# Ledger of designs, part 22: VH-VL binders against Lysosomal-trafficking regulator (mv)

Target 1, 99 residues: Lysosomal-trafficking regulator (mv), of Drosophila melanogaster (Fruit fly) (q9w060r2686to2784)
Amino acid sequence: SLNSQILYNFAAKFLPVDGEIEGEIIITDLKLYFLATYRCRYFNVNCDIANITEIWLKRYQHQETAFEILLDTNKSLFFSLQNADDWKIMREVFCDKIV
Short names: E, the ipSAE of ESMFold2; O, the ipSAE of OpenDDE; V2, 0.75 times the mean of E and O plus 0.25 times the DockQ between their complexes.

## First folded at step 12 (VH-VL; framework fv_diridavumab)

Design w1 (from v5 with heavy chain N31Y; at its last look DockQ between E and O 0.67; V2 from the best seeds 0.00; counts 0 for: pae E 4.9 > 2)
Fold by ESMFold2, look of step 12:
Structure w1 (fold): chain C 99 residues (1-99), chain A 121 residues (1-121), chain B 111 residues (1-111)
Amino acid sequence: as target 1 above (99 residues)
Amino acid sequence: EVQLVESGAEVKKPGSSVKVSCKASGYTFSYYAIAWVRQAPGQGPEWMGGIIPIFGTPKYAPKFQGRVTITADDFAGTVYMELSSLRSEDTAMYYCARHSLYTGDEAFDIWGKGTTVTVSS
Amino acid sequence: QSVLTQPPSVSAAPGQKVTISCSGSSSNIGNDYVSWYQQLPGTAPKLLIYDNNKRPSGIPDRFSGSKSGTSATLGITGLQTGDEANYYCGTWDSSTDAGVVFGGGTKLTVL
């Protein structure tokens, strides 16, 4: 099932230009998911990690807890993580993609 | 100024299909859901489905599952709705409408002016 | 037939107030946020109320919303002739992944 395949599960916010969507980032061997909270039922990210070309480390609210993912389609996704330890784990997991 | 503009009115025969476009402007297109809502004469609105363009995966109302296809073209800033196997009861005004993150995915803060689709024998 | 039930019409004189009801169920109004829309003749719906009782920018405070149990109410005070319109409630319905549902509408006549 999806829950048994999870390598990491991070409490997170997706950060569009003028807002925040609460949810969680789920990382498996091959995929990154963002599952929005109940209120944002259209909003669901499902992308292959191989399609991620670059990751840019960012600050959000003056904290080093955020990152921006650039996809091979030139679209980008901006997230912040709830926990600084999760942010460090994310950096280790995706070290080969960080610019 | 944020606005949504649907393509022009269509007259179609039963059994055919129609594809309506919705051009968005004045905001960052990719991040905000656009839905299609139709309204037959003298009736209330009826949600057909929606899409967040950056993710490309639509959600459909069960009534339209299998007949409706909603897609987004991020380069063009445009969402499309295609309705197949048209019947006379599909005659309605078709709107595109935007959800915002502040109002959630159950409320529409911006509406297009709508376009008519008439299905006539 | 509409999932959300509204009275088909209401009327009142200019300057008076009116309420418009919207009845649903535990799978929609009872468990989710309600929005309200005004539709003037020949125009698209316009958002009046979201999150049960909040007004978007530009909506005057004579429009109000409330929710109790599985029903919601739109209140309009200080009625003006320009308020003649159809009014719709909307919400998310969680039964069998149904999505957004609307009421059948209430026609407001200002004598």
Scores: ipSAE 0.090, ipTM 0.719, lowest interface PAE 4.9, mean pLDDT 86
Fold by OpenDDE, look of step 12:
Structure w1 (fold): chain C 99 residues (1-99), chain A 121 residues (1-121), chain B 111 residues (1-111)
Amino acid sequence: as target 1 above (99 residues)
Amino acid sequence: EVQLVESGAEVKKPGSSVKVSCKASGYTFSYYAIAWVRQAPGQGPEWMGGIIPIFGTPKYAPKFQGRVTITADDFAGTVYMELSSLRSEDTAMYYCARHSLYTGDEAFDIWGKGTTVTVSS
Amino acid sequence: QSVLTQPPSVSAAPGQKVTISCSGSSSNIGNDYVSWYQQLPGTAPKLLIYDNNKRPSGIPDRFSGSKSGTSATLGITGLQTGDEANYYCGTWDSSTDAGVVFGGGTKLTVL
């Protein structure tokens, strides 16, 4: 549930190994969410930002618009942002975690 | 070959709990949802809930909320469904089914063979 | 009592065409993609149609799906004896009881 204050909302794609899912990344004071625009209703990234250990900036389709989130559970999530301004904001917000 | 292998049949007493396993193989486990769908004798399928292993947060049908627990073990490539406070109405075939993230939650393209759970006093 | 309503049974002779309807509401079929499943006796359901009208690999083109408004239809042409089974529609319901919902099923008998 989105009980915390929403700080940012980014149009994004979740990038599993064999495709992409359109949606939005919602960043609150405590958590990062991903909501699919349509289709998969299971798709809910609900992770505490505190549990994000590293963020790696990545390329997607030859553009530097993606990033990989590493969690303390040893899982990783790969996202791509559609808006260049959002990408800038993301980098600023998570600058302390970017490797 | 993509397949889901479920654990064996269960016979349980009312009030007890059952835990069924679903081992997935032949695909990238973490990026597909596994749902649990049960089917009572002579009835249609009933969705219980599901989980995307990479996220680890299950979603449950309201009917089973608080009584079902779905978990995933990425190392074992296995999803589990535990149903507690069993009653006779829980007697059914319990299927695990794969849901592609690129299709709606409506589409389960791979099914296990099912696990029969019988609840009787 | 199922969220999605299907006729309990349909029947036809080999070679004929049959249609199976699935009626829902704006909170499910009206807003989401519909899938169809075939369940042969003693087996798990098998996906026949997804995204309203798409066939998974291995599903013959005798099977077709369509959707209009809050209703969906499964079509089966060139009916074969092996098509005798229960058929279920499924979709997501976005109401307060959000989740995957199925129809009550339709028993197809090949005469």
Scores: ipSAE 0.220, ipTM 0.806, lowest interface PAE 2.4, mean pLDDT 91
ESMFold2 (binder alone), look of step 12: mean pLDDT 89; pTM 0.922

Design w2 (from v5 with heavy chain I54W; at its last look DockQ between E and O 0.76; V2 from the best seeds 0.00; counts 0 for: pae E 4.2 > 2)
Fold by OpenDDE, look of step 12:
Parts: sequence; structure tokens; C-alpha cells
Structure w2 (fold): chain C 99 residues (1-99), chain A 121 residues (1-121), chain B 111 residues (1-111)
Amino acid sequence: as target 1 above (99 residues)
Amino acid sequence: EVQLVESGAEVKKPGSSVKVSCKASGYTFSNYAIAWVRQAPGQGPEWMGGIIPWFGTPKYAPKFQGRVTITADDFAGTVYMELSSLRSEDTAMYYCARHSLYTGDEAFDIWGKGTTVTVSS
Amino acid sequence: QSVLTQPPSVSAAPGQKVTISCSGSSSNIGNDYVSWYQQLPGTAPKLLIYDNNKRPSGIPDRFSGSKSGTSATLGITGLQTGDEANYYCGTWDSSTDAGVVFGGGTKLTVL
């Protein structure tokens, strides 16, 4: 249900407790989506940007390419971006949430 | 031991709703998706939908969309499937099944024992 | 009426080899990994093969899987009486009605 205007699209990996899922992050004016590229075809993660309380910049595979989104529900989403440019854009877009 | 424990058998009237539970244990709950697959007598398995605990939004098969609701209690490690507007054709064994998010993601490697749902007037 | 087509039944004597076919299309088997399940009477399906040709732990090497184009095949060698069951193939269908799809099933009879 991507009804909002897409603003950004990042190649990314979703990082649960163990393992990684390749996909893309889609940022609209209201929501952040993660869609799996392959495998687990119905894997879908989304959150309201308004419900993001904090974003922590993290390392993944010894590189500063990851970030953790903290939600007001006390849940968190851990992502890694594949492109350095996307990482910069992400930081700019969510600068007010970055701790 | 990895296992999925489902709730007990249900007998329902047409038009009513049924809610079946599936409690997962023995593994990291968030590392696997839980799907609901039903099987009518003498028929093959039929995928109803699935959910990824903690983060995911449930996805439903088009056939059941609008009539099925899949939810998860992440802390209890339990997934629920509610089917409304029951019909006689909904009489089936309802299984919850696990599949990986990484490898073998399209394969259900752990199954519950199933919950028999009988819809009769 | 199943999205994936299997022969309704196959049979063979103990010790022989049997193959079960699963035919699909480019929107399912052609694009995604195939899994196979064994279902004994009165039990839940059991995963035999995943990712076309991989066996889960505990599955003997008598069971094998292969995929070519839009078709998949389950092979069972050294057929045993205990192998008498229904077998289902499954995969993801990426068509308009996206979702997991199963074959209609094949009843294996050990003669």
C-alpha cells in the first residue's frame, strides 16, 4: 500500500537478530518501507516516520553503513545501506532523529 | 526442541468466526516467518497468508483477503489466525508453519500438528 | 485446478526408483525455489526438499530434487513401504495473485 509519494529509494539489507535480508528501503512523506528483493517474498516492514523516536548510526561488517531505527513501540529496525551516497542522504533526511 | 503448538479443534456455525493460535518455541521467534496453511479433506495444502514477527505486516492470499486476519504476540511467541464469515467450505485442517527469512525461505520446515475447524449448521 | 500440476498418483515396488513431476510456469517455478513435502496419513506435511535440491537435516539421500525451466522433479530411490504418502511441491507465485502455491499432490503407492 504505497499510496504516498516516494521520496527516496535505497538498496538495503534488513538485519534482524541473525542474518540479513536484501531489499530496498522506500521513504515516502509519511512512512518508511522495506521490501525484500528476493526470498521470503511476502516480507514487508513499514513504520510511520512520525513514530521514529531515535536513529542510531551503527556499523555493519566493520563499515559505517548501518543504522538502527527506534520506534515509540519500543521496537527497533536495523538496516544496512549498500551505497555510501544513500547513507549520506539517509543521514540528511533523518538528521533530526539521529542521536 | 523447535515446535509449533496450535490451539484445539473448533466447531463453528456458518457466518461465525474462528481464531486459531500457534505458539512457537525452541528458536528465535523473529528469525522466521509463520504462515497459515489449510488443508480441506482430500485436498492439498492451501496457503492463507503469513506474518513476520516483530516487524512484519501480514500478507494474505488474495482468496482470503478481507476475511482472514493474522496477528502476532511477539512477546508470547504466538501467532493468530482469525477467519470470519465461515462457510462449510472452510472445513479443514489449519496448520501453522515456519519458514526461514534467509535460506529455504519458501520452504516450511516446521509445522504444527494442525487445528481442525469444522463448519456446519 | 492447482497452480502447480502433479500427477495424481505414482506407484512402484520396494527398492525401485520413482519420480514425481511438478509443472508450473515462469511466474512460479520458473522464478523461485521449489520445495517438496511428504505427508503421511493423519500427519502434517514434512519438508523433504528445499531450494530445488537441498535436503533438510534428517532427510535421507534417497530423496532428491531437481528443477529445470518451469518444472521440478522429486526423486525417491530405494523405495520403502514407509514412503507411501502424498507428496506436494510448493513455491512462490509472483503473478498478480502473489503467494505461496502448492501442487495438487501425488499419491505414492508402494506395491
Scores: ipSAE 0.412, ipTM 0.864, lowest interface PAE 1.7, mean pLDDT 93
Fold by ESMFold2, look of step 12:
Structure w2 (fold): chain C 99 residues (1-99), chain A 121 residues (1-121), chain B 111 residues (1-111)
Amino acid sequence: as target 1 above (99 residues)
Amino acid sequence: EVQLVESGAEVKKPGSSVKVSCKASGYTFSNYAIAWVRQAPGQGPEWMGGIIPWFGTPKYAPKFQGRVTITADDFAGTVYMELSSLRSEDTAMYYCARHSLYTGDEAFDIWGKGTTVTVSS
Amino acid sequence: QSVLTQPPSVSAAPGQKVTISCSGSSSNIGNDYVSWYQQLPGTAPKLLIYDNNKRPSGIPDRFSGSKSGTSATLGITGLQTGDEANYYCGTWDSSTDAGVVFGGGTKLTVL
């Protein structure tokens, strides 16, 4: 869980259908987490990186800063990153999974 | 209209488990967290934990960690709470309640009517 | 024992004003938003106040909330016999045992 070594930590928003939840994406050697830091502090999302089947590059507010992450359970997660530089790093980290 | 409906009252023996359901209707299920809050007779409410139905790991109050399991059936619009190793102090009214993902984790705007769980020998 | 302290009871006559206090700490009220609930006899709690001082739709403006330091206050003016209930404060507590916490409640009697 969060005891794994943290490799990356990005300011991010989790994007449900009709809102935004502010927080952080944390990437370890085994897992990807989103931990909310604003108004819903117990809210978290996580997945094993091995369970990520596809990542789709997306725009958010007309900027290429977002990802849609498809899991092997057929659930999807939609995130935006603070800026394009962090987005490019995430592209490199997960290049094997990008469609 | 917007509703949360808990399953019926239960009488349980010490050491057993109880599983209570909460059926949500009349709103967009994924836009709200569902929490479980209990209230012993004559006492204030006590938060047990909550879940975001589609994509969240449940969060548990540390007091209940290891004894409580909160799950969701996203298609049925139903959240479950299972409390194990029951003891007499678990006798209470159990509520499900929702909060918006945006108004805060302490602002429960809709509550079920509650269901009693009685633990007796 | 609740981490949020409320007086066990308050009373006032119809038409008067009453306040109900909720005392906490820097790990909860001092750094987080406060909500208030009314619980009429035999019913579930009902949200009266969120974000310290905001009312949900349908809550009359004679109910008000405020926060100062590590304390919060619910105010009720124009008291009615139908206001006789238990009132609870709630907030997030960020100490070692993090989570949502509620006060022990205040019974309001309208004489």
Scores: ipSAE 0.189, ipTM 0.754, lowest interface PAE 4.2, mean pLDDT 87
ESMFold2 (binder alone), look of step 12: mean pLDDT 90; pTM 0.928
ESMFold2, look of step 14: ipSAE 0.147; ipTM 0.744
ESMFold2 (binder alone), look of step 14: mean pLDDT 89; pTM 0.927
OpenDDE, look of step 14: ipSAE 0.270; ipTM 0.823

Design w3 (from v5 with heavy chain K59Y; at its last look DockQ between E and O 0.64; V2 from the best seeds 0.00; counts 0 for: pae E 4.2 > 2)
Fold by OpenDDE, look of step 12:
Structure w3 (fold): chain C 99 residues (1-99), chain A 121 residues (1-121), chain B 111 residues (1-111)
Amino acid sequence: as target 1 above (99 residues)
Amino acid sequence: EVQLVESGAEVKKPGSSVKVSCKASGYTFSNYAIAWVRQAPGQGPEWMGGIIPIFGTPYYAPKFQGRVTITADDFAGTVYMELSSLRSEDTAMYYCARHSLYTGDEAFDIWGKGTTVTVSS
Amino acid sequence: QSVLTQPPSVSAAPGQKVTISCSGSSSNIGNDYVSWYQQLPGTAPKLLIYDNNKRPSGIPDRFSGSKSGTSATLGITGLQTGDEANYYCGTWDSSTDAGVVFGGGTKLTVL
């Protein structure tokens, strides 16, 4: 679980096709987690950052606050950050993966 | 039509393993979680665990941790549940059930018809 | 032995109202949403109520749910013979993070 040191914590929304889920993104030295705020206890992303192949900057609701994570498994995760500062930090942290 | 179609009935010996499949159709597979819930004869439902296909990481009830494996095939739209080291107490109807990511994991809105697993020597 | 406690059985005549209780604790019903399921003989459970008091599409308003403190209640008005079934409450238990828990079930008999 969350055994690694937390480096960043972002207020975020997970954006599946049919809607949005509020939560937070937790970035450790090795992994990226998403924890839903209050509803689904299943809802965490437990993936190694090393398995992230690409990150695409995206728009959500006409704002450049979202990004899509592409994994080596060919799965993708779409997120939106609530804070502009977090968005900036995210881009800096994952600059080597942003395409 | 939204539906979950489970594999056929199983008869197993103690100590063996069983793998049940649950094929989902009629909705966006990745937007929902699939849980496994079993029900022994004359008993209430018992939650075993679940998986959100888009994440691929399963979650298990502590009771079944180490003995159950839940996997998902996104291409086939199918979730699998494998239970090992079967014992007579595992005799039950095994249901797969969908729960919304928005309504939480307390509400299973779509159920399969169930797969009967009988464990007997 | 179920985490959530339900009466084993309830009964009433057609047209009457029945209530089914579900008792839990602060670690489950006290903190989380409750769902109710109907299970007709030989069938899979069917969602009746979610989020304490919401009805899925297709569920008649004869079915209602409520929650207070660590207890939840399912109400059925205008009882019909077709309502004869087992009813289960369910929620999430956070005390042990054990996951979804169900009640022991209540057998509803329509007299």
Scores: ipSAE 0.116, ipTM 0.782, lowest interface PAE 2.6, mean pLDDT 91
Fold by ESMFold2, look of step 12:
Structure w3 (fold): chain C 99 residues (1-99), chain A 121 residues (1-121), chain B 111 residues (1-111)
Amino acid sequence: as target 1 above (99 residues)
Amino acid sequence: EVQLVESGAEVKKPGSSVKVSCKASGYTFSNYAIAWVRQAPGQGPEWMGGIIPIFGTPYYAPKFQGRVTITADDFAGTVYMELSSLRSEDTAMYYCARHSLYTGDEAFDIWGKGTTVTVSS
Amino acid sequence: QSVLTQPPSVSAAPGQKVTISCSGSSSNIGNDYVSWYQQLPGTAPKLLIYDNNKRPSGIPDRFSGSKSGTSATLGITGLQTGDEANYYCGTWDSSTDAGVVFGGGTKLTVL
């Protein structure tokens, strides 16, 4: 059950190179999810936290509110958190993966 | 500059399968959904499913679940659709279309020119 | 048979206006956004309207969209012979668990 394991729930954007998708990042003890808020119902992202190899802290719109997740498949996902305090929490939660 | 190009027309026998490719260019391939939509002669479009290449997991319309396979090759910038157990009612024009994540899941902003699949003996 | 119902044809003279209806249900048009497509003879569909009433860049304002309840309408004014095409509505149908649905199409004849 997703609800029985939720540790954090952050308002976020998924950032393709030429766009933004509004949604939420949900973090459990084992997985990271991104759920789009509107109008892309087959857009379902999740990964095992164990498969995250590196996290790079990034800027978005000139603010340090973003991060890039590198997966063990060499794919990367770029997200921006809408609240700076949530970005600080993300930094603590994933401190062992931040490069 | 943004283009989707399907592979060439095919004539197939009933019971066989067909695999159509869709080459994307002019945008970041892995970050946008591509869907397959077919259109039988004289009929409206019919959505078959799609994929967001960076995630690799396709989603299928219930009518096609079990017969259709959609995959993506990030290196080639190409999406594939394979339809198995072909029958005469599968004769149609097959399009790939880019799903505009900003205009919503009801809107396809870029379409290929389409390719014909004809099922006959 | 399509989930969304459109009239099979409409016609009007050059310079006049037409509307094209699209009837659905609470599981699609009633709760989701509607798009409209133009398909000229021998071509792929082209997006005309998204978000019920918005035009992509390059679509002239003589094309308009609206919806009310479980029905949507495409309006075309100042008809030109180049507007002869099939027109399709599209939306998300939540009753089929994540499915895009289209109307059967309306053939516009400019005579």
Scores: ipSAE 0.117, ipTM 0.708, lowest interface PAE 4.2, mean pLDDT 85
ESMFold2 (binder alone), look of step 12: mean pLDDT 89; pTM 0.926

Design w4 (from v5 with light chain D97E A98Y; at its last look DockQ between E and O 0.73; V2 from the best seeds 0.00; counts 0 for: pae E 4.2 > 2)
Fold by OpenDDE, look of step 12:
Structure w4 (fold): chain C 99 residues (1-99), chain A 121 residues (1-121), chain B 111 residues (1-111)
Amino acid sequence: as target 1 above (99 residues)
Amino acid sequence: EVQLVESGAEVKKPGSSVKVSCKASGYTFSNYAIAWVRQAPGQGPEWMGGIIPIFGTPKYAPKFQGRVTITADDFAGTVYMELSSLRSEDTAMYYCARHSLYTGDEAFDIWGKGTTVTVSS
Amino acid sequence: QSVLTQPPSVSAAPGQKVTISCSGSSSNIGNDYVSWYQQLPGTAPKLLIYDNNKRPSGIPDRFSGSKSGTSATLGITGLQTGDEANYYCGTWDSSTEYGVVFGGGTKLTVL
């Protein structure tokens, strides 16, 4: 699963339509992972960074802490970061994909 | 109405493979995981693996690793389970079951009616 | 055989209370939430209890769950003939990354 070098690790929430799942975002040189920290042990979201077409900065709970990842498959992942510093890092890391 | 509709009964020869489908409806497909749980005659349920549709990767029980494949079609709202190298011990009722991403992966709140898979020579 | 151990059978008269135990270890019940399922003859399992002691919508309060240490208990009060079924506990086993595990089941007979 995690075969690549981990570059970043962010405390995050995955935001499906009607809820939120606490976990962490792990960014490697090739992939972005989301691992739930509790309640769903086979919850594993991952995507190739190369397949990310766009990243939209979003608000969550009236704060600019979230972002939506658009994939070339027309699927999207909605996340919120818990730390402001991580948010800055995320924006820097994916600056070329942020719309 | 929330429901999981599974494909019909299967009769298979040893060594063959079977693919069972589970069509979900009545809820937001992406907000729940689908697991496959089988039950041999007179036995208790046995978890085979599960998948979060759309974005997740399947996870399998070690017992079935390498022999089971779980996939999801988010457009069809359907999850599939393929079991290969069938043997007589695989004869069982195969259920798909939904669990919430918020209430624990061991709490299956919606079940299909099951698909009987019979493996016999 | 099963990771979680349940008594093979329990019985009681209508109106009585029964308890079904589920014994595990620190790597499953001791560490994770327990669910309970009712399986009527010829039907799929039905969720009775989740998160140790919570009832899904539609489950009467006659059904209760508790957890202590590495064991869980399902309680059924006001026993009805319709409660005759197999009952299974379930949880996550983290010792070997096995995943969801179930008990061997308990046959409840209403006398």
Scores: ipSAE 0.108, ipTM 0.782, lowest interface PAE 2.6, mean pLDDT 91
Fold by ESMFold2, look of step 12:
Structure w4 (fold): chain C 99 residues (1-99), chain A 121 residues (1-121), chain B 111 residues (1-111)
Amino acid sequence: as target 1 above (99 residues)
Amino acid sequence: EVQLVESGAEVKKPGSSVKVSCKASGYTFSNYAIAWVRQAPGQGPEWMGGIIPIFGTPKYAPKFQGRVTITADDFAGTVYMELSSLRSEDTAMYYCARHSLYTGDEAFDIWGKGTTVTVSS
Amino acid sequence: QSVLTQPPSVSAAPGQKVTISCSGSSSNIGNDYVSWYQQLPGTAPKLLIYDNNKRPSGIPDRFSGSKSGTSATLGITGLQTGDEANYYCGTWDSSTEYGVVFGGGTKLTVL
């Protein structure tokens, strides 16, 4: 739920198999959410931070601004951050999970 | 060839429930929301809710909140809609419809042929 | 009663032009995009117009859409007998019907 303390709020794109969905990543003390900004009101992606096993740093459109989050269910989520400072913060926040 | 195929027509008694399936094919199932839209005889369409198969929470129209459940099975490429506490006013044609996440969630570019649910005592 | 108001019927002769109105509010048409659908007898709705005025592939130029304020308009020129159908507007509503809402429909008769 979004009743937890919000720690970070990053402008991002969610990268499904073939496409891009604009929105925001919201990180709380317990969960990571993706909330689509416009015209994608059904889109509600979330996971428990405790269920994240690995994070892989990735390139997107020739920029090192993307990452893949691997869950303990073997599902993965792909995101690209819109702001380079947010990219650095994400790496610091999740440094223990980065491969 | 993009297709949406609803399950067969159903006749139900008041107070029971119905579960309709929508099999999607010909596109990347997980990337597109599927909504349920019904149309009673002689009336306009009525949006019931929808879901995006990837890790989504379904969204419901307020009128149906508490009576409708929408789920997705990504491996089967199928979305389900269950409507409970049926009444005669629920008699309608039920459509599943796809929208493009990239053109807007109010525009439905692919529709199934629809399936009839009749509620009669 | 539908959140979006359309005239119940409209008619014109082949070759003529008609317009179909869709009236809403600031909670829907005023702040969101409008789509239009054609429903031929015995069939599912078909998308004619999205994003207020854009046509999907395969929809001829004689179908057009516009909006102004809290109202939207579908225009059909060069009417053909095959255009006899019900026409519905749709949009996102952020008030009482928070979600997708449709008009009650307009029956087009080509005489």
Scores: ipSAE 0.102, ipTM 0.694, lowest interface PAE 4.2, mean pLDDT 85
ESMFold2 (binder alone), look of step 12: mean pLDDT 88; pTM 0.914

